# Designs tried in a protein design chat: VH-VL binders against q9umr5. Part 431

Target 1, 268 residues: q9umr5
Amino acid sequence: SYKPVIVVHGLFDSSYSFRHLLEYINETHPGTVVTVLDLFDGRESLRPLWEQVQGFREAVVPIMAKAPQGVHLICYSQGGLVCRALLSVMDDHNVDSFISLSSPQMGQYGDTDYLKWLFPTSMRSNLYRICYSPWGQEFSICNYWHDPHHDDLYLNASSFLALINGERDHPNATVWRKNFLRVGHLVLIGGPDDGVITPWQSSFFGFYDANETVLEMEEQLVYLRDSFGLKTLLARGAIVRCPMAGISHTAWHSNRTLYETCIEPWLS
Below, E stands for the ipSAE of ESMFold2; O stands for the ipSAE of OpenDDE; V2 stands for 0.75 times the mean of E and O plus 0.25 times the DockQ between their complexes.

## First folded at step 21 (VH-VL)

Design xh20 (framework fv_acimtamig; at its last look DockQ between E and O 0.87; V2 from the best seeds 0.86)
Fold by ESMFold2-Fast, scan of step 21:
Structure xh20 (fold): chain C 268 residues (1-268), chain A 123 residues (1-123), chain B 106 residues (1-106)
Amino acid sequence: as target 1 above (268 residues)
Amino acid sequence: QVQLVQSGAEVKKPGESLKVSCKASGYTFTSYYMHWVRQAPGQGLEWMGIINPSGDDTDYAQKFQGRVTMTRDTSTSTVYMELSSLRSEDTAVYYCARVAVPYSDYPWGFDYWGQGTLVTVSS
Amino acid sequence: SYVLTQPSSVSVAPGQTATISCGGHNIGDKDVHWYQQRPGQSPVLVIYEDSNRPSGIPERFSGSNSGNTATLTISGTQAMDEADYYCQVWDSRTYVFGGGTKLTVL
C-alpha cells in the first residue's frame, strides 16, 4: 500500500549510508519497498553528473514501471542534483514526492574537507581555475561548483548545474521544464549547521550574490523567470520547506527527529 | 600533523567494563568517521565498529552487539569505546583508526591509527 | 561469514621480490586494502583500493586484485620490510581482515 521509495546517495557514499533511514521507514511504514541504488559508489561518485544521471535513469525505469501508483525519491546531498536532472530528462517519470536531503540545488561555494582532500593547494577563491576547465568538468564536484565572483565563467563552463537550473539556455529546456513539473511534491530539507553545503540555503534554492549576500529562492532569476518550474510548483502548493538546525551534513540520513518531521509525512 | 592519542594500558577483572579514549588532533575532528579495531596477543586484526563524530550514528560488528558502545565528545575531539562484561578472551590491544576520506562512511582504508591501548583481562 | 586467507609466513632474500596473497571468494569485485605492522607498532596503510599507494609509501610496494586472489608485491625487498601484513575488505556490513602474513627477510 505504500509507494516504493528510491534512494540516491551523495558524494563518496554507498547504500551503507542509509542503514538508519531504512530502519526508520520500516518502523513507520512497514512493507515499503525501498531500493537504495548502489551505483557510482565511493570514488565513482566523482564521475561526471550527466554520466551518473544516465546510469541512475537506467536503474529507476523498471522500478517506476512496476509502480503505477507512483514512487518517492529520497536524494541526499549530490544525489539531489542527480534526481533534479532525472525528473527533467524522463518524459514519463511517475514521482510523487521528491525529497531533497541537504542538496546544493543552486551550487556550492565552500572551503570543505572534500576540496582540501582532492585539491589540497586550492581554496574556494581559486578553485574556479580547475573546475571551469574541460578537465575539471569531468568531476562531479566541479559540475555544481558555483563561484559567485566568477559567475560569467560558471555560466559558460558549467556542463551540468547551469543547464538544469536554466541559468544558461539549452535546446531541451522546454521539455525538461514540462517533465520536472510532473512531480507531486518537492520537499526541500537543509539547515544552518550542515557545515558542508555552502551556503546552506542552496538546499532551498537560495544562493550568494557577488557580495556573498544570500538571496532566497524568490529573489533568484531562475525562480522569477520560472526557468524550470519552481514558481509554478510554489503557486501549485507543491514545494515543502523543512529547515532544521543542529544537524551536520552526515547526520541528515540518521536523525530520527528529522525523519519524523521532514521525511515521514511524504511517504504515502 | 594528524595524531590519534589513546588512553593508557588497563588491567581489568572478568565482568568489569572497559572504556578507552582516543583524542584526535591536526584535522577537523567532525569531518572523518572513526573506527575501532582490536588485536589479541599474537593474533590478527578484528573490526569492532564505526562512529560518526558529527552525529549520533554508530554501527557495530555483530560479535560485539549488546556489549560495545561508542561515543564522542566534540568539545575535546575525543571518541570513546566502551566494552562491557569482559572475559579473558577480550585481552587485546585496542586501536582507534580514522577512515581516509572526509564525510564518508564508505569502506575506505584507515589512513591514521592510534598507538593502541593494551587491555589485560585477568584476576 | 566472509573469510580472507593469507599464508602465515613468507621468506625472501634481500633484494628479491616478495608476494603476499589474500584469497577470498570473488575478492576481485571488492576493494582490498593492505596494512604493514612492525612489532610493537600500530598498523600502517601501505596499499588502498587494490593498487594505490598512500603518500610516503615506497614505489616498490604494489598491489593487484583479480578473481579470487589479491596480491601485495614488494620488489627489491629490504630488511626494514620485515613485518606482519594484513589484507582487508568490506563485506556487506563489516570489515574483514586476513589472518596476517609474517614477512621475513634473510
Scores: ipSAE 0.889, ipTM 0.942, lowest interface PAE 0.7, mean pLDDT 95
Fold by OpenDDE, look of step 23:
Order: structure tokens, then C-alpha cells, then sequence
Structure xh20 (fold): chain C 268 residues (1-268), chain A 123 residues (1-123), chain B 106 residues (1-106)
């Protein structure tokens, strides 16, 4: 039988967003138990990511317990960060495949319509004034805001991304790395035509340097220092990168070709 | 400012098809979902369906399944709604309406509406 | 199917408070949106997510939602507020509108 699949949604989404994904899985892997978690939907997805991690943890624990052979995670957009944190804090997770579906794994730094809607008077260049304040860190989008021009503020004020990346020292860094390394495969999915994830390479742990030049995963300090296990995972062949062009952000979970190419192979 | 401008009124016969257009401006067309809602004369509002920003994902009300097709053209910032096998009861004003929040098909309110397109179906 | 129930009509004198109800099973657990439609015009969102006003909507418009009833309240009702008002919710992958309430300003 196929391992259960757990799906985590992104910012301003709900379980409804994954109706096609559910259909694809049922069609290609009949009998698969798919649980699309309907937590922190809509505006509630703006709540602090650690709060979300706790909520999702409570939901996935009983599912994992009933699946001794393991489970697969499909985590979309903001949900990909929630899932990575989840796998970092859980010392007993049994995730076989962690599928990160167009997630800003290395953070976000773009003038998207999300930003315009949330902060209509702000641009990405000055959002650090809000996001790196205690008040700003109460919003999920600020929890993974990564301003390459204010790295010191990011490192000191980011209450989520900097911690799960091991970019700021904390007492749980070693344990979180150990926990995350329990994953069987890390499947990274994204593409240049996403239009939201900025830079799009963030979905592959690439990101801007101080000159806004995009550096790849292997050039990142978190990789070089193996702060949360990326280098180790790559070394043992556990990282899969699946870039795809021609897919916009809201289409990653509904594109059949993407599913067949990047998701389906890992739902065994 | 945000504007949704729809095509003009149409007169159709039973069995024919209608196709209404909705041209959007004043915002990023590729960031917002679009809905279609109709209103029969003297009646209330009826939801028809939703289309995502890229146009490759739709969801229609059960009542219109098999008869309705929603599409969009990014190059012209236009959304289309086609309804086939028309009946007299399809006589209505058809509205396009934008979802209030970008990149989301969560059940938000519809913050902007087209001016409506009257379609009359009669023998 | 989920059903929203509105009174067919409500009348109010100018300056008085108009109250329009929208009944639905456990509607308090849903996000309720309200639309105003003046004669010959398109609907306009006046309340979203139970109690929030979009920009440009007068403060005299307010909303609440609890139990089995959502309520649109218009204080200091003016002649221009005469219109049809619709409540809306999402249920089982479909959007549901109330039957509409005709508000008459006497």
C-alpha cells in the first residue's frame, strides 16, 4: 500500500486549493490516504509561523502514529517553511518524502501583490522597518522576510527563518539538525515563472547576496556550515531538485505535468 | 483604479451559446482570481464559477457543470465566460467579479464587479 | 444545500437605523460578506468577513455574525442607502447568496 500523504497549504489558502492534487493522487496512486490539513486558513495564515508549526504538529502526530511505514509531506509555498520547521522540532517524525512545493525556503524579498495588499505603503526596500520589529514578527510573512541589505537585522530579529536555518545560534540547533536529517528525501520544486517567490531560486535554497546577485544553495553559508543538514542530505543523495518553467505560483498544485514529473515519483 | 469592463448585451436563441468578456485594468491581472455571477431579472445573485490567475484552473457551480467554460487571456487582461445550450431561464445579467485577496481562492469577498452584461434568451 | 435566509424587505425612516438579517445554520462559523445593489447597478461590497468595511464604505455600515444569524446594520440611514442587500457565504465548494433584502428609505 502507498504511504499516507499529508498536505500543508500556503498563505491565504485552504484545503480547497488542493482539490486537483487530491484528484491526481487518487488517480495515480489509488488507495492513498491523503489528508489536506485545513488549519490556519485564509487570514489566519498570517499568524506567527511557530504558532502554525505547533498547530500543524498536533494534527500530523496522530497521522504519523498510525503510519508506522512512514508518510509523505507535500507543503506549498509558506507551508513549505512550516513543514521544514515541523521536521526540525519533531524528534520522532517518520517522513519519507518532504516535497517542498514552490516554497521560499531561503526567505522572501520581493514586491509582490501580497506585500502590496498587506503593506500598501511599503516597498521591499523599507519593509525591514516593519518586519524586523517585534510587532512585525507577529505576522507569518515577516517570519521569513529576508532582506539581503539588512542582514544584521535579519539575523537578530528573525524569530523563525534565521533559527530554523541555524543562522543564529540557539540551544536547539544541533537537535533540530538531527531531527531534520531523519527525512528520507527532500524534494525541492520551483521555477523561474513563479512570479511570487523572490528570488524564485529561494525554493532551492538560493538567495540574494548583498548586491542582489543570486547565489545557489552550495554557496550559502547554511550549506557550507551544514547548519541544518543541507550538505549532509546532498552528500547522501537525499536532495532532489525539480525546476520547471511555465508555471505560475497559483498553478503548482494543479498542474498535471508538474505532478507527474516532480511529485508523483516520490509518493511510493 | 481597478476597473472591470464587460462586453455588451446579447440576444440569443435557445440552444445557442453565449460568450461574455470581462476586461480588467488598474491592477495586476495575473494575481487575482475571477468569479462569474449572474442575476435573472428581478431575482437574486447566483454564483457560476471561479477561474485562477493563470487560467488553467476553474471550478464551476454544479448547476452549470458541462455547460459553462471560463477562460482568460493574459495578453489582453480579459476573462471570458461561455455558456452553451442556452435556455430561456438563462436570461440574466452576467457579472465578472474579482476576489479581494491576491493569489488566493479562499472564499473572500468580491471587491470589484463588472458593469454586467444582459443576455436575453428567447425564441 | 446550504441556504441563507433574508427578509424580503425592510423599511426605515431617514436617520434611523436599519437592520438586515441573514440566517443560516451555524453561519457564525462562516465568513459573511454583504453586497449593496442599487437599482440598475452592479453589486458593491459593503462588509467583508462579518464586520469589516472596505475603503470608501461609510462608517454607518457595520456587520456582526454569531450563532445562526449575521446582521448588517446601517445607522443614520440615508436616501442613497435604498438598495437591495445580499449576504454571501461559502459552503461545500460553492458560494451561496441570500435571497436579498430590499431596503426602502421612507
Amino acid sequence: as target 1 above (268 residues)
Amino acid sequence: QVQLVQSGAEVKKPGESLKVSCKASGYTFTSYYMHWVRQAPGQGLEWMGIINPSGDDTDYAQKFQGRVTMTRDTSTSTVYMELSSLRSEDTAVYYCARVAVPYSDYPWGFDYWGQGTLVTVSS
Amino acid sequence: SYVLTQPSSVSVAPGQTATISCGGHNIGDKDVHWYQQRPGQSPVLVIYEDSNRPSGIPERFSGSNSGNTATLTISGTQAMDEADYYCQVWDSRTYVFGGGTKLTVL
Scores: ipSAE 0.907, ipTM 0.951, lowest interface PAE 0.5, mean pLDDT 97
Fold by ESMFold2, look of step 22:
Structure xh20 (fold): chain C 268 residues (1-268), chain A 123 residues (1-123), chain B 106 residues (1-106)
Amino acid sequence: as target 1 above (268 residues)
Amino acid sequence: QVQLVQSGAEVKKPGESLKVSCKASGYTFTSYYMHWVRQAPGQGLEWMGIINPSGDDTDYAQKFQGRVTMTRDTSTSTVYMELSSLRSEDTAVYYCARVAVPYSDYPWGFDYWGQGTLVTVSS
Amino acid sequence: SYVLTQPSSVSVAPGQTATISCGGHNIGDKDVHWYQQRPGQSPVLVIYEDSNRPSGIPERFSGSNSGNTATLTISGTQAMDEADYYCQVWDSRTYVFGGGTKLTVL
């Protein structure tokens, strides 16, 4: 009756993080097959995102094959970037709803406790020196670090975000756009009280310009050039924006009102 | 530096409730999940549950379901653990504990512990 | 109910190597954490995720985990190492601790 749901966790997470979300789905959509992928758990979530995409791709293929009518993705935080890359690299995906749950889709530029824990002598203003090095790109958090004051370094050094955004030349950009556009709906969830995603509008494909003024999705070059399909999706009516205030980064998957408002309607 | 300071020892009778506080300092309180662990006299350690201090969501060990409640007050950076319907077997030292990794309920090791609160339940 | 089994006590001469075992079904599939607890004190994390030392823990503490046994090893054992030692894993949405091992340094 209901399409299977695949859940992809974020940095330092595991399937345990989604215990409340699983309860909500079971209550409202009994019988739904929900798979929380238990790959790259905990410390393994720091591995390069392309390694994670490769591993998650292998896990998702048989689930999608068993569900020819389609599946839904719920992808939290860092996991939303993994999922967007999956949709681009998979020629045969059958995803109906891609639910991006407070994900840094346009990147991250925040002085968070993650940064303090991983790079205790760095701040957002100087982390580019580490993240835009070959060594730094071996860590997932650096794969989506997006310093608005060093855009040339970002464009040259990013091994992940600049590629999936179509901001740097690569031979697969056209195919990735075509694959991504096969998604039924892109559901963007996030809010101003997240406290980690910086700017929080990154969850809606907004981001800082060089003056740290937030430009919304429709003002971004990647949207205007339709680099990976955002303009096409919006024109098709396939982008759903569901902002919610008052939710901290670790509470997105444990808030019933958020689930009922932003997630449940898309779990057909 | 990280510090977890707990409320003082308590003496209780069977059937009463206990409520232990754990005040955190030296870090961003809402970034780290808090755990509770107890140790009966001469016995080992026993996990009781976890609370997300940036929201109120909790998860409790099955043994304590229905008797334990964990809450927090972000204005004072304090977590509370309440255990009701006390029995003599609840005599223990109660610890709050924290993991080193922010924003994570993954089962890390506990690298910071409170000093412990002795609760004695006797008739 | 997952069970961790530790010996109740281990004795070692000063300067020698102490080994403390932690037995569990397929424990090699789990991350194992180890704690030291001196009398009247809070536990102290000495090994996390099988083999890693927190900052401030001497290099003489090491750990391993494979199959059905995790092991805490203390080389060059000193009198200050005399304490209770607990292993810990996560299983079935709960933390499980071993029963503890009293290390005596003769």
Scores: ipSAE 0.839, ipTM 0.909, lowest interface PAE 0.9, mean pLDDT 94
ESMFold2 (binder alone), look of step 22: mean pLDDT 92; pTM 0.933
OpenDDE, look of step 22: ipSAE 0.896; ipTM 0.947
ESMFold2, look of step 23: ipSAE 0.806; ipTM 0.898
ESMFold2 (binder alone), look of step 23: mean pLDDT 94; pTM 0.956

Design xh21 (framework fv_acimtamig)
Fold by ESMFold2-Fast, scan of step 21:
Structure xh21 (fold): chain C 268 residues (1-268), chain A 123 residues (1-123), chain B 106 residues (1-106)
Amino acid sequence: as target 1 above (268 residues)
Amino acid sequence: QVQLVQSGAEVKKPGESLKVSCKASGYTFTSYYMHWVRQAPGQGLEWMGIINPSGDDTDYAQKFQGRVTMTRDTSTSTVYMELSSLRSEDTAVYYCARIGVPYSDYPWGFDYWGQGTLVTVSS
Amino acid sequence: SYVLTQPSSVSVAPGQTATISCGGHNIGDKDVHWYQQRPGQSPVLVIYEDSNRPSGIPERFSGSNSGNTATLTISGTQAMDEADYYCQVWDSRTYVFGGGTKLTVL
């Protein structure tokens, strides 16, 4: 029988976003118990990410407890960061495949319609003034805002991403690393035509340097220092990279070819 | 400024198909999901379905499943709603309407509506 | 199937407060949106997520939602407020609209 699948949505989404994904899973793996978590839906997705992590943690504990052979996570966009934190803070998780579906794992630095809608007078070049304030850090999108031109401010003010990436010290870092390393597979999905995640390589732990030149995962200090286990996972053969062109941000959860190529193989 | 401009009124016979267009301007077309809602003469509003202009994925109200098809053309920033096997009870004003939040199919309110397309189905 | 119940009509004198109800089982657990539709015109969003006003909607429009009833309130009602008003929720993978309330200002 197939392991249960837990799905975590993104910014401004709900379980409704995954209706096509659920159809694909039912077709290829009939009988799979899929739970799409309806927590922090819609506007509530703006709540601080640590608050969301606590709520999702409470929801996943009974699901994991009932599945001694393990579970899979499919975590979309902002939801991929929630799942990163879940894997670190839970000392008893039994996640086999963590499927990160176009998530800004090293952060976001883009002029998107999210920015225009939330902060109409802001551009990516000046959003650091809002996001790196205590008030700004009460919004989920600011928790992973990573301005490459103000990296010192990011390192000092980020209450979430800098901590979970081990870019700033935390008392629990060693325990978080140990917990994260329990994951069976880290499946990274993303692509150049996403149009929202900027740079798109953030979904693969790449990111801009101060000149907006993208450096890939293996060139990041986080990887080189093995801050939360990326280098160890790669050496173990546990990191899967599945880039696909031609897929926009809202199409990752509804594209059959993407599902068959990048997701289906990891749903044992 | 945001505008949704629909195609003109149509008269159809039972059994025919209709195809209504909705051309968007004033915003990034692919960033916002689009819905179709109809209103029979003297009646209330009825939801028909949703389309993602970016990925062209759709979801339809059960009542219209098998008869409705929604498509889009990103080169012209236009969504289409096609309804087949027309009946006299399909006489209605058909509206396209935009969800008020980018990149989301969550059930937000509709912040902009097209002007409506009257479709009369008569023999 | 989920049903939203609205009164068919409400009459109010100019300057008075009009209230339009939208009844639904546990509707207080849902986000309620309200639309105004003047004759021959497209609907206009006047309240979203229970109580929020879109830009350009007068402050005299307000909303609330608790238990089994959502309410649209129009203070200092004006002749220009004459219209049909529709409430809307999401239930079981579909939008549900109320039957509409005709507001008459006499």
Scores: ipSAE 0.872, ipTM 0.932, lowest interface PAE 0.8, mean pLDDT 94

Design xh22 (framework fv_acimtamig)
Fold by ESMFold2-Fast, scan of step 21:
Structure xh22 (fold): chain C 268 residues (1-268), chain A 123 residues (1-123), chain B 106 residues (1-106)
Amino acid sequence: as target 1 above (268 residues)
Amino acid sequence: QVQLVQSGAEVKKPGESLKVSCKASGYTFTSYYMHWVRQAPGQGLEWMGIINPSGDDTDYAQKFQGRVTMTRDTSTSTVYMELSSLRSEDTAVYYCAREGVPYSDYPWGFDYWGQGTLVTVSS
Amino acid sequence: SYVLTQPSSVSVAPGQTATISCGGHNIGDKDVHWYQQRPGQSPVLVIYEDSNRPSGIPERFSGSNSGNTATLTISGTQAMDEADYYCQVWDSRTYVFGGGTKLTVL
């Protein structure tokens, strides 16, 4: 009776990261078929996001086909961007709730330990030199690197995020928008204590301007132009915002209160 | 420099409980998952479990489920491993060890280890 | 449960190549990590993800992993390489260690 749930992990993750989330779902919605996709695990999560989208698409098609009443997506961190693209490129998806769990929907601009581990001599202020090269765009983290001080470079070099957000034109933009708009609910989750997603409002389609002042979703050009359907979804009452303080980046999938407040209500 | 410093050696009787600490320094404590591994005298390494220092996320090896509890204190950058209902077979050196990449519980290998805590369980 | 098999001991002369095997069913599909443990000391990661060396580990150390056997290779073996060596994989919900191999340089 409950719709199947498909889970897409983030950077350096695997299905193991969701053991507590699966426990919570089993307790509140017993009998739910939950599939945590074990694709692009660990180091493979660094592969270009378009490559990941193609792989996840192939895995998701048979699951959706078996569930004529629809499915729910729970997509964590980087996985939320994979799910954004999936909903746009699939002209036959039947997703009811798309639950974006602390995902950098407008991009990332932060000095995190991911950056220190991958590019030890880099800081957020100079990472644009690497990420906005052809070599850098072969890494998933660079596909959503959004330096607010080098917006021209971001628009010209981003092979993924600028296209999926409609910040740069693409021949498929109209059909991607039509496909995305079929989603039943867009549930956005995130919070100020995440510590990784920078700015944290990126999880709610807010982002820095050139002065590092955060502009919320309704002030973004992608919203105002309705580039992929955010304004239309908001007008339909299909966007849910669920911010929660006190949750660090690696705790979103293992916090019971967060699950009960922000996720459980959308797993019909 | 990254350093993991563990509490000192302990002598316990069967049936008692053990609590070992591991204090981290030289990196962002909440960014890396921590593991506990033990080694009986003259024997090999045995994985006990994992803890997320930034949350309540733990997982334990089946052998220790129900006897082990892992906790953390972010104010002191310290993780703890508590083992109850001790047996003589629990005599071992207990190690804390850091997962190799930040924010990941995926198996990257353990890049830094504590010095070990010898626990002797005997009547 | 998943089992990793290592030889209990390997002996080599100084300057020779030491090879330590780690056997497991379809281990080539898993990421294998290797640790060096000298007497009275904590383990040290010498190879991670089959063949990668951490910073500070000499190029003499290399690894491979294919089929049912992963291998740690130490070229130009030195007296300082005398230690126990452990392979490690993740299986399902647990880390599994091999039984360890005592390397003697004589």
Scores: ipSAE 0.825, ipTM 0.916, lowest interface PAE 1.0, mean pLDDT 94

Design xh23 (framework fv_acimtamig)
Fold by ESMFold2-Fast, scan of step 21:
Structure xh23 (fold): chain C 268 residues (1-268), chain A 123 residues (1-123), chain B 106 residues (1-106)
Amino acid sequence: as target 1 above (268 residues)
Amino acid sequence: QVQLVQSGAEVKKPGESLKVSCKASGYTFTSYYMHWVRQAPGQGLEWMGIINPSGDDTDYAQKFQGRVTMTRDTSTSTVYMELSSLRSEDTAVYYCARVGVPYSDYPWGFDYWGQGTLVTVSS
Amino acid sequence: SYVLTQPSSVSVAPGQTATISCGGHNIGDKDVHWYQQRPGQSPVLVIYEDSNRPSGIPERFSGSNSGNTATLTISGTQAMDEADYYCQVWDSRTWVFGGGTKLTVL
């Protein structure tokens, strides 16, 4: 009776990260078939996002085919961007709820330990030199690096996020928009205490302008132009915003109150 | 630079509880998961569990379920491992160890280890 | 329970190549990490994910992993390399360590 749930992890993660989430789902929706995809685990999560989209696409097709009533997606952090692209490139997806757990939907511009570990001599202010090169675009984290002080470089060099957000033209944009609009519900989750996703409002399609002032979704050009369907989804009542304070980046998938408030209601 | 400094050696009686501390420095404490591993005299390494210093969520090896509790204090950058109902078989050196990759509980190698805390459980 | 098998001891002359095996069913499908432990000291990570060296570990340390055997190789072995060596894998929801190999350089 419950629709199957497909879980897509984030940067440097695996299915192990969702052990608590699976317990919560089993308690509230017993009998739910939950598939946590162990593709691009650990270091492989650095592979280009389009490569990850292709691999996850191959994995989700048989799951969706077996569930004519539909499926739910729970996509964490970087995984939320993979799911964004899946919903656009699949002309046959049957996703009811797409639950985005603290994903940088408009991109990332933060000094995090991910950057210190991957690029020890880099800061957020100079990472654009690496990320907006052909070499940099071979790394997933650079595929959604969005430097608000070099927006011209982002628009020209981003091989993934600028395209999927319709910020740069693509031959498939019209089809991608049509496909994305088939989703039943877009559930956006995030919060000010995440500590990694910068700005945290990126999880709600808000982002920095050139002065690092956050503009919310309705102020974004991609929303105003309805580039991939956000304005249409909001008009249909299909967008759910669920912000929560007090939750750090690695705790979204292991916080019971967050689950009960933001996730559980959407797992029909 | 990166250091994990553990509390000193302890002598315990059967039935007592043990609480070992591990103070981290030289990196962002909340960015890296921490593991606890023990080593009995003349024996190999045995995994006890993992703690998320940011979210305070834990996962314990089945053998220690019900006896072990891992906690953290972000204000002092310290993780704790408490083991209750001690037996002579719990005599071991107890180590805290950091995973090598930030924000991840994936099975990475342990890049830094504490100096170890010898716990002797005897009558 | 997944079991990792290591030889109890390996002896090599200075300057020779030491080879330490770690046997496990389909271990080639897992990431293997290796630790060096000198007497009275904490373990030190010398190889992670089969074949990668952490910063500060000499180039003479290398690793491989295929089929049912992972191998730690120390070329040009030195007296300072005398230690116990442990292999480690993640199986399902737990860490598994090998029994350890004592390396003697004579």
Scores: ipSAE 0.873, ipTM 0.933, lowest interface PAE 0.8, mean pLDDT 94

Design xh24 (framework fv_acimtamig)
Fold by ESMFold2-Fast, scan of step 21:
Structure xh24 (fold): chain C 268 residues (1-268), chain A 123 residues (1-123), chain B 106 residues (1-106)
Amino acid sequence: as target 1 above (268 residues)
Amino acid sequence: QVQLVQSGAEVKKPGESLKVSCKASGYTFTSYYMHWVRQAPGQGLEWMGIINPSGDDTDYAQKFQGRVTMTRDTSTSTVYMELSSLRSEDTAVYYCARVGVPYSDYPWGFDYWGQGTLVTVSS
Amino acid sequence: SYVLTQPSSVSVAPGQTATISCGGHNIGDKDVHWYQQRPGQSPVLVIYEDSNRPSGIPERFSGSNSGNTATLTISGTQAMDEADYYCQVWDSRTFVFGGGTKLTVL
């Protein structure tokens, strides 16, 4: 029988966003128990990411306990960062495939309609003034805002992303790395036509340098220092990269070809 | 600034098909989900379905499943609603309406509406 | 199927407070949106998520939602507020609208 699948949504989403994904899974893997978590839906998705991690943790514990052979995670957009932290803080997770669906794993630096809607007077170049303040860090989107022109501020002020990426010291870093390394497969999905995740290579642990030139995962200090286990996972053959062109940000969970190519093979 | 302009009134016979257009302007067309809602004469509002303008991602109210099709054309920033096998009970004003939050199909309120398209189905 | 119940009509004198109810089982656990529809016009969002006003909607419009009843309140009611008012919630993959309340300012 197939392992249960747990789905974690993104910014301003709910379980409704995954109606087509559920249909695809049912068609290819009939009988799979899929739980799409309706926590921090809609406006509540703006709550601090550590608060969301705690809530999702409480929801996934009983699901994992009932599936001793393991579970799969499908985590979309902002939800991929929640799942990153879940895998680090849980001493006993039994996740086989962690499928990260266009998530800003190294952070976000884009002039999106999210930014225009939330902070109408801000541009990506000056949002650091809001995001790297104490009140800014009370909003999920600011927890992974990564301004490449103010990297020192990001490292000092980020209460979430800099810590889970091992870019700033934390007392639990060694335990978080050990826990994360228990994952069976890290499946990274993203593409150049996403239009929201900026740079799109953030979904593959690439990111801008100070000149806005993208450096890929293998050139990141986080990878080179193996801060939370990326280098170890890659050497183990546990990282899967599945880039696809032609898919916009809101289409990753509703594109059949994407599902068949990048997701279906990892649902055992 | 934001404007949704719908096609003109139509008179149809039972059994025919209806196709209403809604042209968007004043915002990034592909960033906001669009809904279709109808209103029979003297009656209340009835939700028909949702479309993602950045793809063919759709979902329809159960009552209309199998008869309704929603499509979009990004080159003209236009969404379409097609309803087949028309009956006299389909006489209504048909509205397109935008979701108020970008990149989200969560059940937000509809912040902008088209002017409505009156469709009369009579024999 | 989830049902929202509104009074068919409410009458109020100019300058008085109008109250329009929207009844639904455990509606306090849902996000309620309110729309104003003047004769011959498209609906206009006047309250979203229980109690928030969109830009351009006068301060005299307010909303609340608890238990089994959501309420739209219009203080200092004016002739221009004459319209049909609809409440709306999301339930089981569909939007559900109330039957509408005709507000008369006389």
Scores: ipSAE 0.870, ipTM 0.930, lowest interface PAE 0.8, mean pLDDT 94

